# Ledger of designs, part 5: VH-VL binders against Putative uncharacterized protein F40H6.5

Target 1, 136 residues: Putative uncharacterized protein F40H6.5, of Caenorhabditis elegans (q09277r678to813)
Amino acid sequence: RMVNFANVMEVGDNITITGHIWQNASESTFNLYVGMDPKYLQSYISIHINMRWATDGIVYNYFWGMWNYQFESYSTRPFSRGLPYVLSVVRGINYYDVYGNGQFIKKFGIIGSVALHQVGAMYGYQQWNIDTVKMN

## First folded at step 1 (VH-VL)

Design t2 (framework fv_telazorlimab)
Fold by ESMFold2-Fast, scan of step 1:
Structure t2 (fold): chain C 136 residues (1-136), chain A 123 residues (1-123), chain B 106 residues (1-106)
Amino acid sequence: as target 1 above (136 residues)
Amino acid sequence: QVTLKESGPALVKPTQTLTLTCSFSGFSLSTSGMGVGWIRQPPGKALEWIAHIYWDDDKYYNTALKTRLTISKDTSKNQVVLTMTNMDPVDTATYYCARTSYGDYEAYYFDYWGQGTLVTVSS
Amino acid sequence: EIVLTQSPATLSLSPGERATLSCRASSSVSYMHWYQQKPGQAPRPWIYDASNRATGIPARFSGSGSGTDYTLTISSLEPEDFAVYYCQQRSNWPLTFGQGTKVEIK
């Protein structure tokens, strides 16, 4: 599910999505984009949140002309396959705070140029349903 | 397992319209991030991307060919259809359909391909 | 459109030798992919996003590069590696392929 924001995400804004994770999910991913959309080939990803269901945990990264595999980081995963979820991402100046089912799970640091650019879209994809999207 | 298969006429006369169907299984074009494209290869020549369609019905066409091309999907049948008008002998090629998926650290690349179907344009 | 130029057009080598294939883009590219094609077969994904091996691809294959210059290297050729290799950019529409490098037995 892709959503283009009416207004860019400002510091202090949060985006919350709710839905259901597929019982047989292998991956579920959520990205926030600096650029246009995931199909426009020059779009940049401010935060990449990847849930790999064969392992415990969530993988985080960003894309800024290239993937920075050395910047990859991890958190616990308070979600389960086949169950509903609530995922919230709160924009800071040089970071995102990520919440799962009301629990704080990750502070993801953003490097200089990524932090200076505004987020205008989200894309949730792979094996989960995204039923609601709210930005405050 | 993901499979794709092209179908359509083996022989087309100059000026006629070509219609090719890509039938697939193992994924759905209702799934976010999925796309299917068409690539052709004239005998002994390089690959040429023709057109692409995404899960949300967004469409992209090769700029040199775009006035001749229409791509559409039938999600319920797991099919993508390519139509190309005004066929010419230079359009003789093997036509492939192939899947793209936006996953993790993989940009959209063509991860599964059909076997290809040879279309000969001759009078 | 972004034009991809592959060199050499043909590379004649013996099994056990190192192969180096180049792909040069007419403008900077963020995503470069490589495909292997054998006669009578569909292309197969080989390397994606410059340096990542697709599933099942042997460790003797490596990709590198950024911007306009990309390289596919085969450290020690095996008989099954003799094929045509195509680079493909995904940075801008339309999607484009190089003209291919044929790796053939000497």
Scores: ipSAE 0.013, ipTM 0.607, lowest interface PAE 7.7, mean pLDDT 86

Design t3 (framework fv_telazorlimab)
Fold by ESMFold2-Fast, scan of step 1:
Structure t3 (fold): chain C 136 residues (1-136), chain A 125 residues (1-125), chain B 106 residues (1-106)
Amino acid sequence: as target 1 above (136 residues)
Amino acid sequence: QVTLKESGPALVKPTQTLTLTCSFSGFSLSTYGMGVGWIRQPPGKALEWIAHIDWDDDKYYNTALKTRLTISKDTSKNQVVLTMTNMDPVDTATYYCARIPLGYSSGWYDAFDIWGQGTLVTVSS
Amino acid sequence: EIVLTQSPATLSLSPGERATLSCRASQSVSYMHWYQQKPGQAPRPWIYATSNRATGIPARFSGSGSGTDYTLTISSLEPEDFAVYYCQQYGSSPRTFGQGTKVEIK
């Protein structure tokens, strides 16, 4: 599910998503895009959050014309299949702070050029239900 | 559980066309970023990538073999079919199909992460 | 086509010894994947994107490298580690594999 925001994300703003993870999920993915009305495969992803249910972690990266494997990083996963989730991404000056169910899980560095661009859209896909998405 | 299995003839005569089918379960080629490819290995030799096809019906071929190859998918049947023309004894190999997630994702999403058991194809008169 | 050259072709070692496997590309590549293959079996993904262990792969395995030179290291060989290891590049099409390094028991 694509969501375009009326305003761009400023320092101190957060994007919070709530919903349910499928009981039989294999993967669940959340992307924040630079700009509004992105075409997933043609647009830049400022932060990619990929929950892999066969392993015990979350994978993070960015997309700027290609995936940068050297920038791939990981965190613990405070979510469970079949249960509700709250995922929050908070914008810092040159980083994102990621929270799962109110718990800090990851500080993700923003690449310099990406940090100067405006995050205005979100795309969630694969095996999770999204109930609400809000920029605060 | 994700599984892939190759099927096709065990014996092919020189100049004939080989058709191999990869049947899979536990994932779909309608899934964003998903692909299935073919790799072969002659007895006692190295692995050689042949072709792959992705969720968006984009097809990728080994340039050395391209004129002989056709890859197609049937997403409703969970099958990928490889056709290779003008078979030669040098094409004798074990043929594997494998999952290759591509779809603009990091980590595993450009490696062959789950493989079938392989099927030996012998080309002999 | 990018050619991958693996060396040595065969490495004869005893359990407990360190193994170092080399993969050299004919031109610079961004990443290297590694696969393990035992006789009569399909290859298994082992290391992806140069240095990341696949799920369930023991910590004794590590990958490193950049540009044209990549290495797979096994810090202390266990009996189950004797196998053929193949490198595979992600840099350009076509995707290519090395010729393999056989790690065999001495």
Scores: ipSAE 0.013, ipTM 0.543, lowest interface PAE 8.9, mean pLDDT 82

Design t4 (framework fv_telazorlimab)
Fold by ESMFold2-Fast, scan of step 1:
Formats: structure tokens, sequence, C-alpha cells
Structure t4 (fold): chain C 136 residues (1-136), chain A 125 residues (1-125), chain B 106 residues (1-106)
């Protein structure tokens, strides 16, 4: 599910999505985009959140012309396959705070040139249903 | 179980348009995370990625070739079609279609996991 | 674009010997993929994300590396390992492949 927001994300704003994870999911991904075509291969990603259901965690990164794998980071995953979820991403000055089902799971630093640009779109894809999307 | 096969002309004249079809089975391009792309290999040379299309109908083109390329899919027929305009002898190559799984995060990245057999396209008068 | 340079261009070894194939990127890359191609055949996925064997790939194959330098190692060559091996980067658009290393078994 791709959403282009009417306003850019400001400090203190959050983007919250809710839905259900597929019972047979292999992965589920959520990206916040800077500026253009909201696809990970052709657009800038301010935060990339990737859940792999064969492992115990979530992987975080950003994309600015290339993946910066040296700054890849991780958190535990408070979600389960087949069950509903709530994922919230809260914008700080040069960081995001990520919440899963109401619990804090990750502070993600926004690095270099990505920190200078504002988020205007999101794309959640792969093996989960995204039922609601809100920015406030 | 997963199978891809290229079809199209073996011989193309200079300035003509090439149209190649990839027919596949064992997966669907309606499935989230699936994509099909085209890679070519001139005789005795390296592989060159050309274009791909994903489950969401997003289209990606090699920037060196983009003005000449169109990629489309027909999900009901399990087909992906590539067109390339203004063919030149330098475009002589074996053209492959291949499936790419979308694997992101640590430890797994997009790679071409199933390939067609390839079809040789010769550009000659 | 990221340019991948493979060395050596050709590697001639006897069965049972160790083969070491190098792939150097023009910019830092974390995840590198490797494909094997035999004459008249399509490439086959071989190693993904630098070090993970694709399904069905024998344990004698291993991948390693970080930054700009990546290596594919065959611990003890078998006759069926005669092939060209290509590296491919995923970090930057467009996707690029190396020029290949041909492994010739004596």
Amino acid sequence: as target 1 above (136 residues)
Amino acid sequence: QVTLKESGPALVKPTQTLTLTCSFSGFSLSTSGMSVGWIRQPPGKALEWIAHIDWDDDKYYNTALKTRLTISKDTSKNQVVLTMTNMDPVDTATYYCARMGSFYGSGTREYFDYWGQGTLVTVSS
Amino acid sequence: EIVLTQSPATLSLSPGERATLSCRASQSVTYMHWYQQKPGQAPRPWIYDASNRATGIPARFSGSGSGTDYTLTISSLEPEDFAVYYCQQYNSYPWTFGQGTKVEIK
C-alpha cells in the first residue's frame, strides 16, 4: 500500500499503520520516502523497516542512491504471523522512534543528507495487510 | 516448478524494433514481492541488466538504454513483454528473462533466482 | 554506476586444487551476489549476500568479503566446477555485473 501525504512529516509527527500479518508471511516491509517515486529501487528512503519471519528481529536502514549497509541496525519484533499489528514511526529532529503494538522498539538515527530532507510518502509491501494509515 | 521461457525473433534488421516475450509458470506477478526482469549477454561478454517489472506494475530501466525500452506485463497470461527500438548490430546478444525475489534487510538481497534458457537475437542486415 | 572488476580473467587449475576468485567494486558494497554460467546455459544463482549458498550449492563453495573486496572460494575443484563465475552488486542502481572469471580445470 502506497500513500502520498498532503503535508510533509514534521518533528513530533507520527505515521501509524494497522492491519494483519499473513499467517504464512516470509517478510513484511515498510518504507518512508523522500521526494519522488516511492519505490525502494528508484527513490530515496528515509527509514526502511524490514521484518523477516524466519528470524527473531527487524532490520533498519536507509537508501540515498545506495544502501548504507555499514549503518544497518536491528530490533526485536513484537509482532506475530497471522495476528493484527500497530506500527508507529515518530519523527524526531535527526531520528525516528519506532513503536510496535504500543511498545518502544527502536531509535533510528537519520544519517547525513537524508536528515536534511522531509518525508512525504510511505509504502508498505509484501506479506501483510495494511488496513489504516494515519499521519498526525 | 518455476519455469521461464523467452520467445521472439532470432534475426532483427538494423533500425527495427525488437519485441521479446517471457512466459512463466510456478509463480504469479500478482504475488507481493515478485518481479521479472531482462538481462542480456553479447557473445563472449558480460551480463547487462536491461529492465524489470514488479507485482505492483512499477517499471525499472537501465538508464543507458531507457529511451529505447518499454516493459509491460499481462498477469492473466503470466507474461512479461520487452520492446527495444532502433536495434543496432551492437545489440546482438542472448536475452534472458529471470525472476527476482524481493529480499530486503540484513542477510538477503534481491537476486535473480530462476532464469529462462535465453534467446539469441542477431542484429544484421 | 558501480563498476565490478573480477580477477583473474582466467584461472587454470587441476582437480582437487583450491580456487580463489576476486571481485573488486569501484565503491563500497556490503552485499555481493555470485552466479555460475556453463557454456550454452543460463547463469545460475550460486552465492547471495556475500556468503550464503543458494539452494543445492555444494559446501565446497564459500563466499566472503566486505567493503570493496569480495572473494568466491572453491576448496577442492571438481570437474563440474568448470564454468564462468560472475559477481553482481545490489547496492546501487543500475544493477551491475563483473566481467567474469573463467575457471578452466586442467
Scores: ipSAE 0.006, ipTM 0.544, lowest interface PAE 10.0, mean pLDDT 82

Design t5 (framework fv_telazorlimab)
Fold by ESMFold2-Fast, scan of step 1:
Structure t5 (fold): chain C 136 residues (1-136), chain A 125 residues (1-125), chain B 106 residues (1-106)
Amino acid sequence: as target 1 above (136 residues)
Amino acid sequence: QVTLKESGPALVKPTQTLTLTCSFSGFSLSTSGVGVGWIRQPPGKALEWIAHIYWDDDKYYNTALKTRLTISKDTSKNQVVLTMTNMDPVDTATYYCAHSPYDILTGYYNPFDYWGQGTLVTVSS
Amino acid sequence: EIVLTQSPATLSLSPGERATLSCRASQSVSYMHWYQQKPGQAPRPWIYDASNLATGIPARFSGSGSGTDYTLTISSLEPEDFAVYYCQQRSSYPYTFGQGTKVEIK
């Protein structure tokens, strides 16, 4: 599911998505993209959240022209395949706070100049249903 | 420009091990998002996915066949090798290898867009 | 495992007629692709991600669907269209194919 924001994400804003993880999911991914109406294939990702259901918990990264695999960081995954989920991402000054089912799971630092991270869209994809998207 | 070609024995006896090699050109398994899969098709029957290997050496196997399968790559030789143990006449099939990209920016799984010609493997005594 | 059921198993039609091929998944999929295969040949990608025509595929072909229900349509059959069509999901492991629909001349 792709959602373009009306305005860039500001400090204190949060995005919350709810839905259901597929029973036989291998991956479920959520990205916040830099720019209004991003092109995706050519766009920068401010925070990349990748849930690997077979082995790893949650993998976090950013994309600024290339993936920096040495910057990968991790958290526990409070979600289960086949069950509903609530994922929230809260914008701080130089970080994102990530919550799963109401529980804090990760503080992810915004890489480089925070002024460059004008987030204007989200894209959730792979093996999960995204039923609602709420921003404030 | 992308080409793949399967090679290996045309005839295998029951209980023997099959080794097939996929040789390719026009892409590299060092490129992020690149994968190569194996698919088989018994004469007159449907396609069955067997195994997959990705640029980062992640491997996936058909659950029904998993205990018999090993997939590996040699990135410098542009080759992917599939090994299947304990061959049985029901394993008689044309075996294909295929280029299988994953769009790393969007997480989109593309179709198997280039296929080898296939190699017929007959299992009989 | 996601099971893909294609219907009908065989479509016997004449050139100029419309063909409609169905593929139903046992659970919701996001990445459904279609392949065309002729005797003695490797499958060829035909329609990707439900509705996008692969390079070089004639405009008489179209795909539609989402979730569990997908359709490939040929608006007016040409002689070269008689082949077996397979749907494939690449949404979760193991990757699976349907059993195929054979489009044959009447």
Scores: ipSAE 0.000, ipTM 0.531, lowest interface PAE 13.5, mean pLDDT 85

Design t6 (framework fv_telazorlimab)
Fold by ESMFold2-Fast, scan of step 1:
Structure t6 (fold): chain C 136 residues (1-136), chain A 127 residues (1-127), chain B 106 residues (1-106)
Amino acid sequence: as target 1 above (136 residues)
Amino acid sequence: QVTLKESGPALVKPTQTLTLTCSFSGFSLSTSGMGVGWIRQPPGKALEWIAHIDWDDDKYYNTALKTRLTISKDTSKNQVVLTMTNMDPVDTATYYCARLETYDFWSGYYTGYMDVWGQGTLVTVSS
Amino acid sequence: EIVLTQSPATLSLSPGERATLSCRASQSVDYMHWYQQKPGQAPRPWIYDASNRATGIPARFSGSGSGTDYTLTISSLEPEDFAVYYCQQYSGYPLTFGQGTKVEIK
């Protein structure tokens, strides 16, 4: 589900989504996109969060015209297939803090000039239901 | 070996502008994730962060002092310069410059840890 | 701004005793660092990211904590450990320091 923000994400803002992960999920993904009203596949991704359910982890990256696989990083996954989840992403000065079910799981650095990472949308997709989306 | 050293006037009159220079060696402010900041300490009192500048020329100021502060860098000279306008006797302090690791591109973390400090320079504001 | 409150303000102890220094933040912080300062000297980096000792710092020093509550512990005080210790956060601007805890000889 793509959700466009009314304003770009500021330091201290958080995006929280809730829902349920499919019992048979292979992947579940969440992106924060640079710019207002971005177009998928033609827009920059400030943080990419990819849960690969065949493995015990979450993969993080960014997209600035191409994927830079050398900058992938990882965290544990406090989520389970078939169960409800709460995912929160908090904007810091030059980083994001990621929380799963209330637990801190990852600090992800914003790569390159932070001024260029003006996030205006989120996109959650693949094999999970997204029931609520809140920006605080 | 990383070193930083502060230089500037030891005495400043009220209402004047203070200019301090931090000269450093052993690293470059062209290196991603590196920054240099200024911290002050009035005699017998706590440390107060003033400002810092990052490798990408982003500038950060203490909000209580922001209208009085300018920070700049000269990457070719390995120098960071701080100016503070309208000096007052309460601004009497030892001024330190320090290296900050503002962002680690490889791990995706930032720390803001001030891992190398200059010796400090005492600035007295008096008539 | 994030306010850091250090307690106690002064800790009077003898060599060989355990010292426990507290740093409490007004809101949850991501990074907490500690510095040691002796009279007439610049602060020295001591503990970074809550629990990591800086290079050369003796094993008797340990840091712990998360969220709003952080602690610096000295398991058995040596004469060279008597100093002022400052905590510092890097989670939001302005960057802030605590007011310091002075560890002094009893």
Scores: ipSAE 0.000, ipTM 0.509, lowest interface PAE 16.6, mean pLDDT 85

Design t7 (framework fv_telazorlimab)
Fold by ESMFold2-Fast, scan of step 1:
Structure t7 (fold): chain C 136 residues (1-136), chain A 125 residues (1-125), chain B 106 residues (1-106)
Amino acid sequence: as target 1 above (136 residues)
Amino acid sequence: QVTLKESGPALVKPTQTLTLTCSFSGFSLTTSGMGVGWIRQPPGKALEWIAHIYWNDDKYYNTALKTRLTISKDTSKNQVVLTMTNMDPVDTATYYCARIKGSYSYGHYYGMDVWGQGTLVTVSS
Amino acid sequence: EIVLTQSPATLSLSPGERATLSCRASSSVSYMHWYQQKPGQAPRPWIYGASNRATGIPARFSGSGSGTDYTLTISSLEPEDFAVYYCQQHSNWPPTFGQGTKVEIK
């Protein structure tokens, strides 16, 4: 699911999505984009959240011209396959706080040029339903 | 159609500097997210990533080879140049250049999606 | 760096037989890619993201696996399938390749 927001994300704002994770999910992915359509080659991802049901809990990264695997980081996964979820990403000055089902799970640093830009879009894809999307 | 082609000497002597050029068409290194990388393969051995360069002039090098490597681009000529100093017989390999998209797309987490034909470089006296 | 170990090093089979190629990572990776290489040719993207076939790759090829263990399967070998196959990871910097599995005619 792709959503372009009417307003950019400011410090203190959150983007919250709700839905259901597929019973047989292998991956579920969520990206916040710096004003770019994720279909364009020039997409810049401020935070990439990738849930890997077979291996790692949740994998985090950013994209600014390339994936920098040196800065790939991880958290626990307070979600279960087949069940409803609530995922919230809260914008700080140089970081995001990530919450799953009301639990704090990750502080993700916004690094380099990505920190200077405003989030304008989100894209969730792969093996979960995204029922609601709200920027608060 | 996207194409890449390597050029450079087929034979270099030990201690000499190798210079390879990758000439490409069908894309531009002015486009955000585009890059070109170099990969080598010694005869009968595995592929080894060497270096890559992106549209914004960001450069990345194999840490084991870093002190010997320089990568640069000429956007007006659609070329990427790799220089490797102090060549040794163990550096004998087929050298490939490949396009790196940089952008995540489904199924291409890190793209080396179009490769040149390769150029064999033999290092011997 | 992550080391990728492929097994077997050589797989000698006849046309029509099933081939199973393994790639094991020294630590967990998120994505595994496979390349096919024939003598005198550049590697060709074959399978990406563990299980997706590149454009034009026949349905007899399938990829599977997660974490540290990945598999490339050829359900029924055709003459054009005899080649070296390399796995590659991009989950951790730097990108690394396996040593290759040679699928050869018995």
Scores: ipSAE 0.005, ipTM 0.508, lowest interface PAE 11.4, mean pLDDT 81

Design t8 (framework fv_telazorlimab)
Fold by ESMFold2-Fast, scan of step 1:
Structure t8 (fold): chain C 136 residues (1-136), chain A 123 residues (1-123), chain B 106 residues (1-106)
Amino acid sequence: as target 1 above (136 residues)
Amino acid sequence: QVTLKESGPALVKPTQTLTLTCSFSGFSLSTSGMRVGWIRQPPGKALEWIAHIDWDDDKYYNTALKTRLTISKDTSKNQVVLTMTNMDPVDTATYYCARTVDTAMKYLYFDYWGQGTLVTVSS
Amino acid sequence: EIVLTQSPATLSLSPGERATLSCRASQSVSYMHWYQQKPGQAPRPWIYDASNRATGIPARFSGSGSGTDYTLTISSLEPEDFAVYYCQQYDNLPRTFGQGTKVEIK
């Protein structure tokens, strides 16, 4: 599911998605993009959240012309295959706070020369259903 | 430079167990996101994925072959070993090992391949 | 299991001609890749994530598509391009390949 938001993300805003994980999922991914048209116009990923269902972890990174493996980081996964989920990403001044099912799971630094007003799109894909998407 | 090379027997008799070793250099399977898999190709036919092992020792098997397969790694030797039991003439194929980088990037393709080793199953 | 169907099975063309190779998935996929294989050689990564050329691949090759339908295009065939091309998905277990399209000289 790709969503272009009517408003850009500001400090204190959050993007929250809800849905269900496939029972047989191998992977589920969520990206926040700088600007609009995420893949077509040389988009940059401000935060990449990748859930590996064969493991107990979540992988975090950013894309700024290339993946930075030195910046790659991890958290526990409070989600389970076949069950509903709530994922929230909250914009701080220099970081994102990530919440899963109401539980704080990760602080992720915002990298690159991204102005706060430039983040305006999300793309959730692979083996989960995304039922709602809200910027609050 | 990344290299992978398969080794094992060229001839296996029906009902025997096949053991293949993939020896690699230029990367480590202790590095997050690294996976090494096995793919086979019967003569004149399509490619078939067999198994994967990753940096975290998670193992994935082709469901059609799963009961016959074991994959393991030795990170200190830079080796991955595949074992397949109860070999049959239909398992005659060139066997490849190949790397995927399965991190937070979207690529997830087999970026480096070994040269392949032909395994013939006959009496 | 996701089944990948490639068409046509064989393309018989002359150097300088345009080649269009299709790969259709039995369900929607996010990661589609293409490999080139010549007789007696290992497959070589060619296009990854639908549209990105792998290292060293000439600009005459392009990939496109999304969902269930993907295409590999060669704008003007060179003699070294005659080979079998395989598509491959990396969304679900088991990982699957198409049956291949053979591009052969006419």
Scores: ipSAE 0.000, ipTM 0.539, lowest interface PAE 11.9, mean pLDDT 83

Design t9 (framework fv_telazorlimab)
Fold by ESMFold2-Fast, scan of step 1:
Structure t9 (fold): chain C 136 residues (1-136), chain A 124 residues (1-124), chain B 106 residues (1-106)
Amino acid sequence: as target 1 above (136 residues)
Amino acid sequence: QVTLKESGPALVKPTQTLTLTCSFSGFSLSTSGMGVGWIRQPPGKALEWIAHIYWDDDKYYNTALKTRLTISKDTSKNQVVLTMTNMDPVDTATYYCAHRQYSGYDSLYYFDYWGQGTLVTVSS
Amino acid sequence: EIVLTQSPATLSLSPGERATLSCRASQSISYMHWYQQKPGQAPRPWIYDTSNRATGIPARFSGSGSGTDYTLTISSLEPEDFAVYYCQQYSSSPWTFGQGTKVEIK
């Protein structure tokens, strides 16, 4: 589901989601979208976080009309299938810091135009439950 | 106390590959948040950032130089290595390595400790 | 890439005078860092996050600015302050430096 923010995400803001990973999950994904009230198929993605449960990794990228494969990056995955999770994304000046279950896992540089910093929505999808969403 | 020191050849011929090593003490690249980068300065000119590597092996490159650069680390030896291919006389510069950490605070992302620099001259 | 333009290129002043150094970014940025460099030495961190003095830096140095315009001010020059000062931004990759302002004795 798309969760629209009241205001664009500012430096120092964080978005934290909690829930449970499906026991039989193959993928779980989280995106932050550029603009207020974006339509997800037409909107730019400032950070794409894709968890692959058949491997032990997380894949990161951005979307600006097309995926840019050469800007793909990776981290380890501190989550397990069937268990609760806490995922936090903290906005820096031109980067995001990603935390899993309280542990730092990735610094992701925001690549592309300055407009990629004007984030107004999140969308979590695929094989996990998102029980709470908190922004501060 | 944090110290960094550059080592490598002082003279390189055009078209050769440059390899520089940064040896450091006072921190470890096994410690979360730690990073080391390379900055160069041609004689009488401005500073130019080249590349950076973090504790988690995350790498950043100056896009103008990206096809020529490789940065790597040996955490057990406290070393970071930069290679730059196809050297040209315009690459003549003093090369510095410097510490820059992730701290969880944007305001602390600056190069806080620097090596003394090593002059690399590219000449036939 | 974000281009940082420092002005003036050279600032010729006497001890006791006020120095004002400008750094302008080609795009709006969130913060500016400043480094001091003396001949034959590595740059030293001087001001970070626009207005914070690095450890050991005298109170006569202050930084200010926002958006595209940033300033380093030395309220009363001491002999040890004559050096080249470089600004630096992190707001976009690649991280870039200005071309430097040389503060020299008149």
Scores: ipSAE 0.000, ipTM 0.511, lowest interface PAE 17.3, mean pLDDT 84

Design u1 (framework fv_ucenprubart)
Fold by ESMFold2-Fast, scan of step 1:
Structure u1 (fold): chain C 136 residues (1-136), chain A 124 residues (1-124), chain B 108 residues (1-108)
Amino acid sequence: as target 1 above (136 residues)
Amino acid sequence: QVQLVQSGAEVKKPGASVKVSCKASGYTFTSGYYMAWVRQAPGQGLEWMGLINPSGGSTWYAQKFQGRVTMTRDTSTSTVYMELSSLRSEDTAVYYCARDLYYDSSGYYPFDYWGQGTLVTVSS
Amino acid sequence: EIVLTQSPDFQSVTPKEKVTITCQASQSIGSSLLWYQQKPDQSPKLLIKYASQSFSGVPSRFSGSGSGTDFTLTINSLEAEDAATYYCQQSYSTPPLTFGGGTKVEIK
C-alpha cells in the first residue's frame, strides 16, 4: 500500500514505521517517493531500503528516472525475522539518517536537486506487517 | 484466490472501437494494485499498452496508443475497461489484463496474475 | 525506450538438457528484469523477478542471473512441461514497460 502525507518532509522530520517481520520472509522494502504529483510517485524514489533475508545487511539506493546500481550502499540489519521492528528515516539537509530499533544504521545522501523537500509518499510492503506509519 | 476474468471475443470493422472488460476477484480491488493491459498479435510477442490505478483512476499509456486508448474502472463491480478506437487490421490481437504489484520491493512492476485474454479481430 | 533483445528466437532441446536464454538491454537496467513463461493458448506466468528472484511456486530448475545489460534465464534440466515461449521484461523505466521478442523452446 502507498501512504501519502499531508505535509512535505522538512529538515528534522522523520518517517517511522512499526510492525512485525514475517518469520519466513525473503524480502522487505521501504521506499520514500518525491512529491505528491502522480508522475513523481511512479518515477522518483528518494531512498530505497531493501532487506534481502537470504543475504547479510540492508541495501540502499535511489531511483531518479533509473536505478543507480553503481552507487548502491549497505548497512547492518538490526532486525530479525518473526520479530517486531521500528524503522525510522530522519531528514537532514542533504542526507537521511536511518534508524532500526533505535540504532543508527545508515547515513544516505539525498540525490537530485529538484524537489528534495517534496517527499510526500512512502511505500512499505512485502513479507512484513506494517502496523503504523507516521511522519513526525 | 486472485482471478481476473475478461469479456469474450470481438469482431470489429476497421475504424470501429472495442471495449474489453476485466473483472477482478480474490483481493481488495482498490488496495494499491494497478491493472495493466498487454496485447499480443497472432504469432507475435507481448506489447504493453498502459496501466490504471483502480483506487484513484489515474492512467498511464504507451506513446503508441496515446489518443486511441482509454482505460477506466468501476469500483462497485471491481472491473477495469480498455477501450481502443480507430481500429486497424494490425490491432488484431489477444488483449490481456494483468495485475501489477505496483511498487514491489525491488522498485519494479511485476505482473503476477493475468486474465485469460480477449481475442479482438479487426477485418473488413 | 529501452529495447530488449532475446537470443535465440527458437531452440529445440532434448529432455533433461540445460537450456540457456539470454536477454540484452539497450542500456543498463540494473536488476530490473523479469522473466515470463507462456504456454500455447495460455496467459503468461511470472517466473523470475529482479533478475534472479524466483516467484512463488516456480520449480527450482528455473534460475535467473545477470545485471546491467546482460541477463540469462536457465532451465537446469528441461522437462516436457517446459515447452513454451519465454519473455523477458524490463521495469527500470516506467513508462513504457517493454518486453523482449520471446524465445520458443520445443522438445525434440
Scores: ipSAE 0.006, ipTM 0.544, lowest interface PAE 10.0, mean pLDDT 80

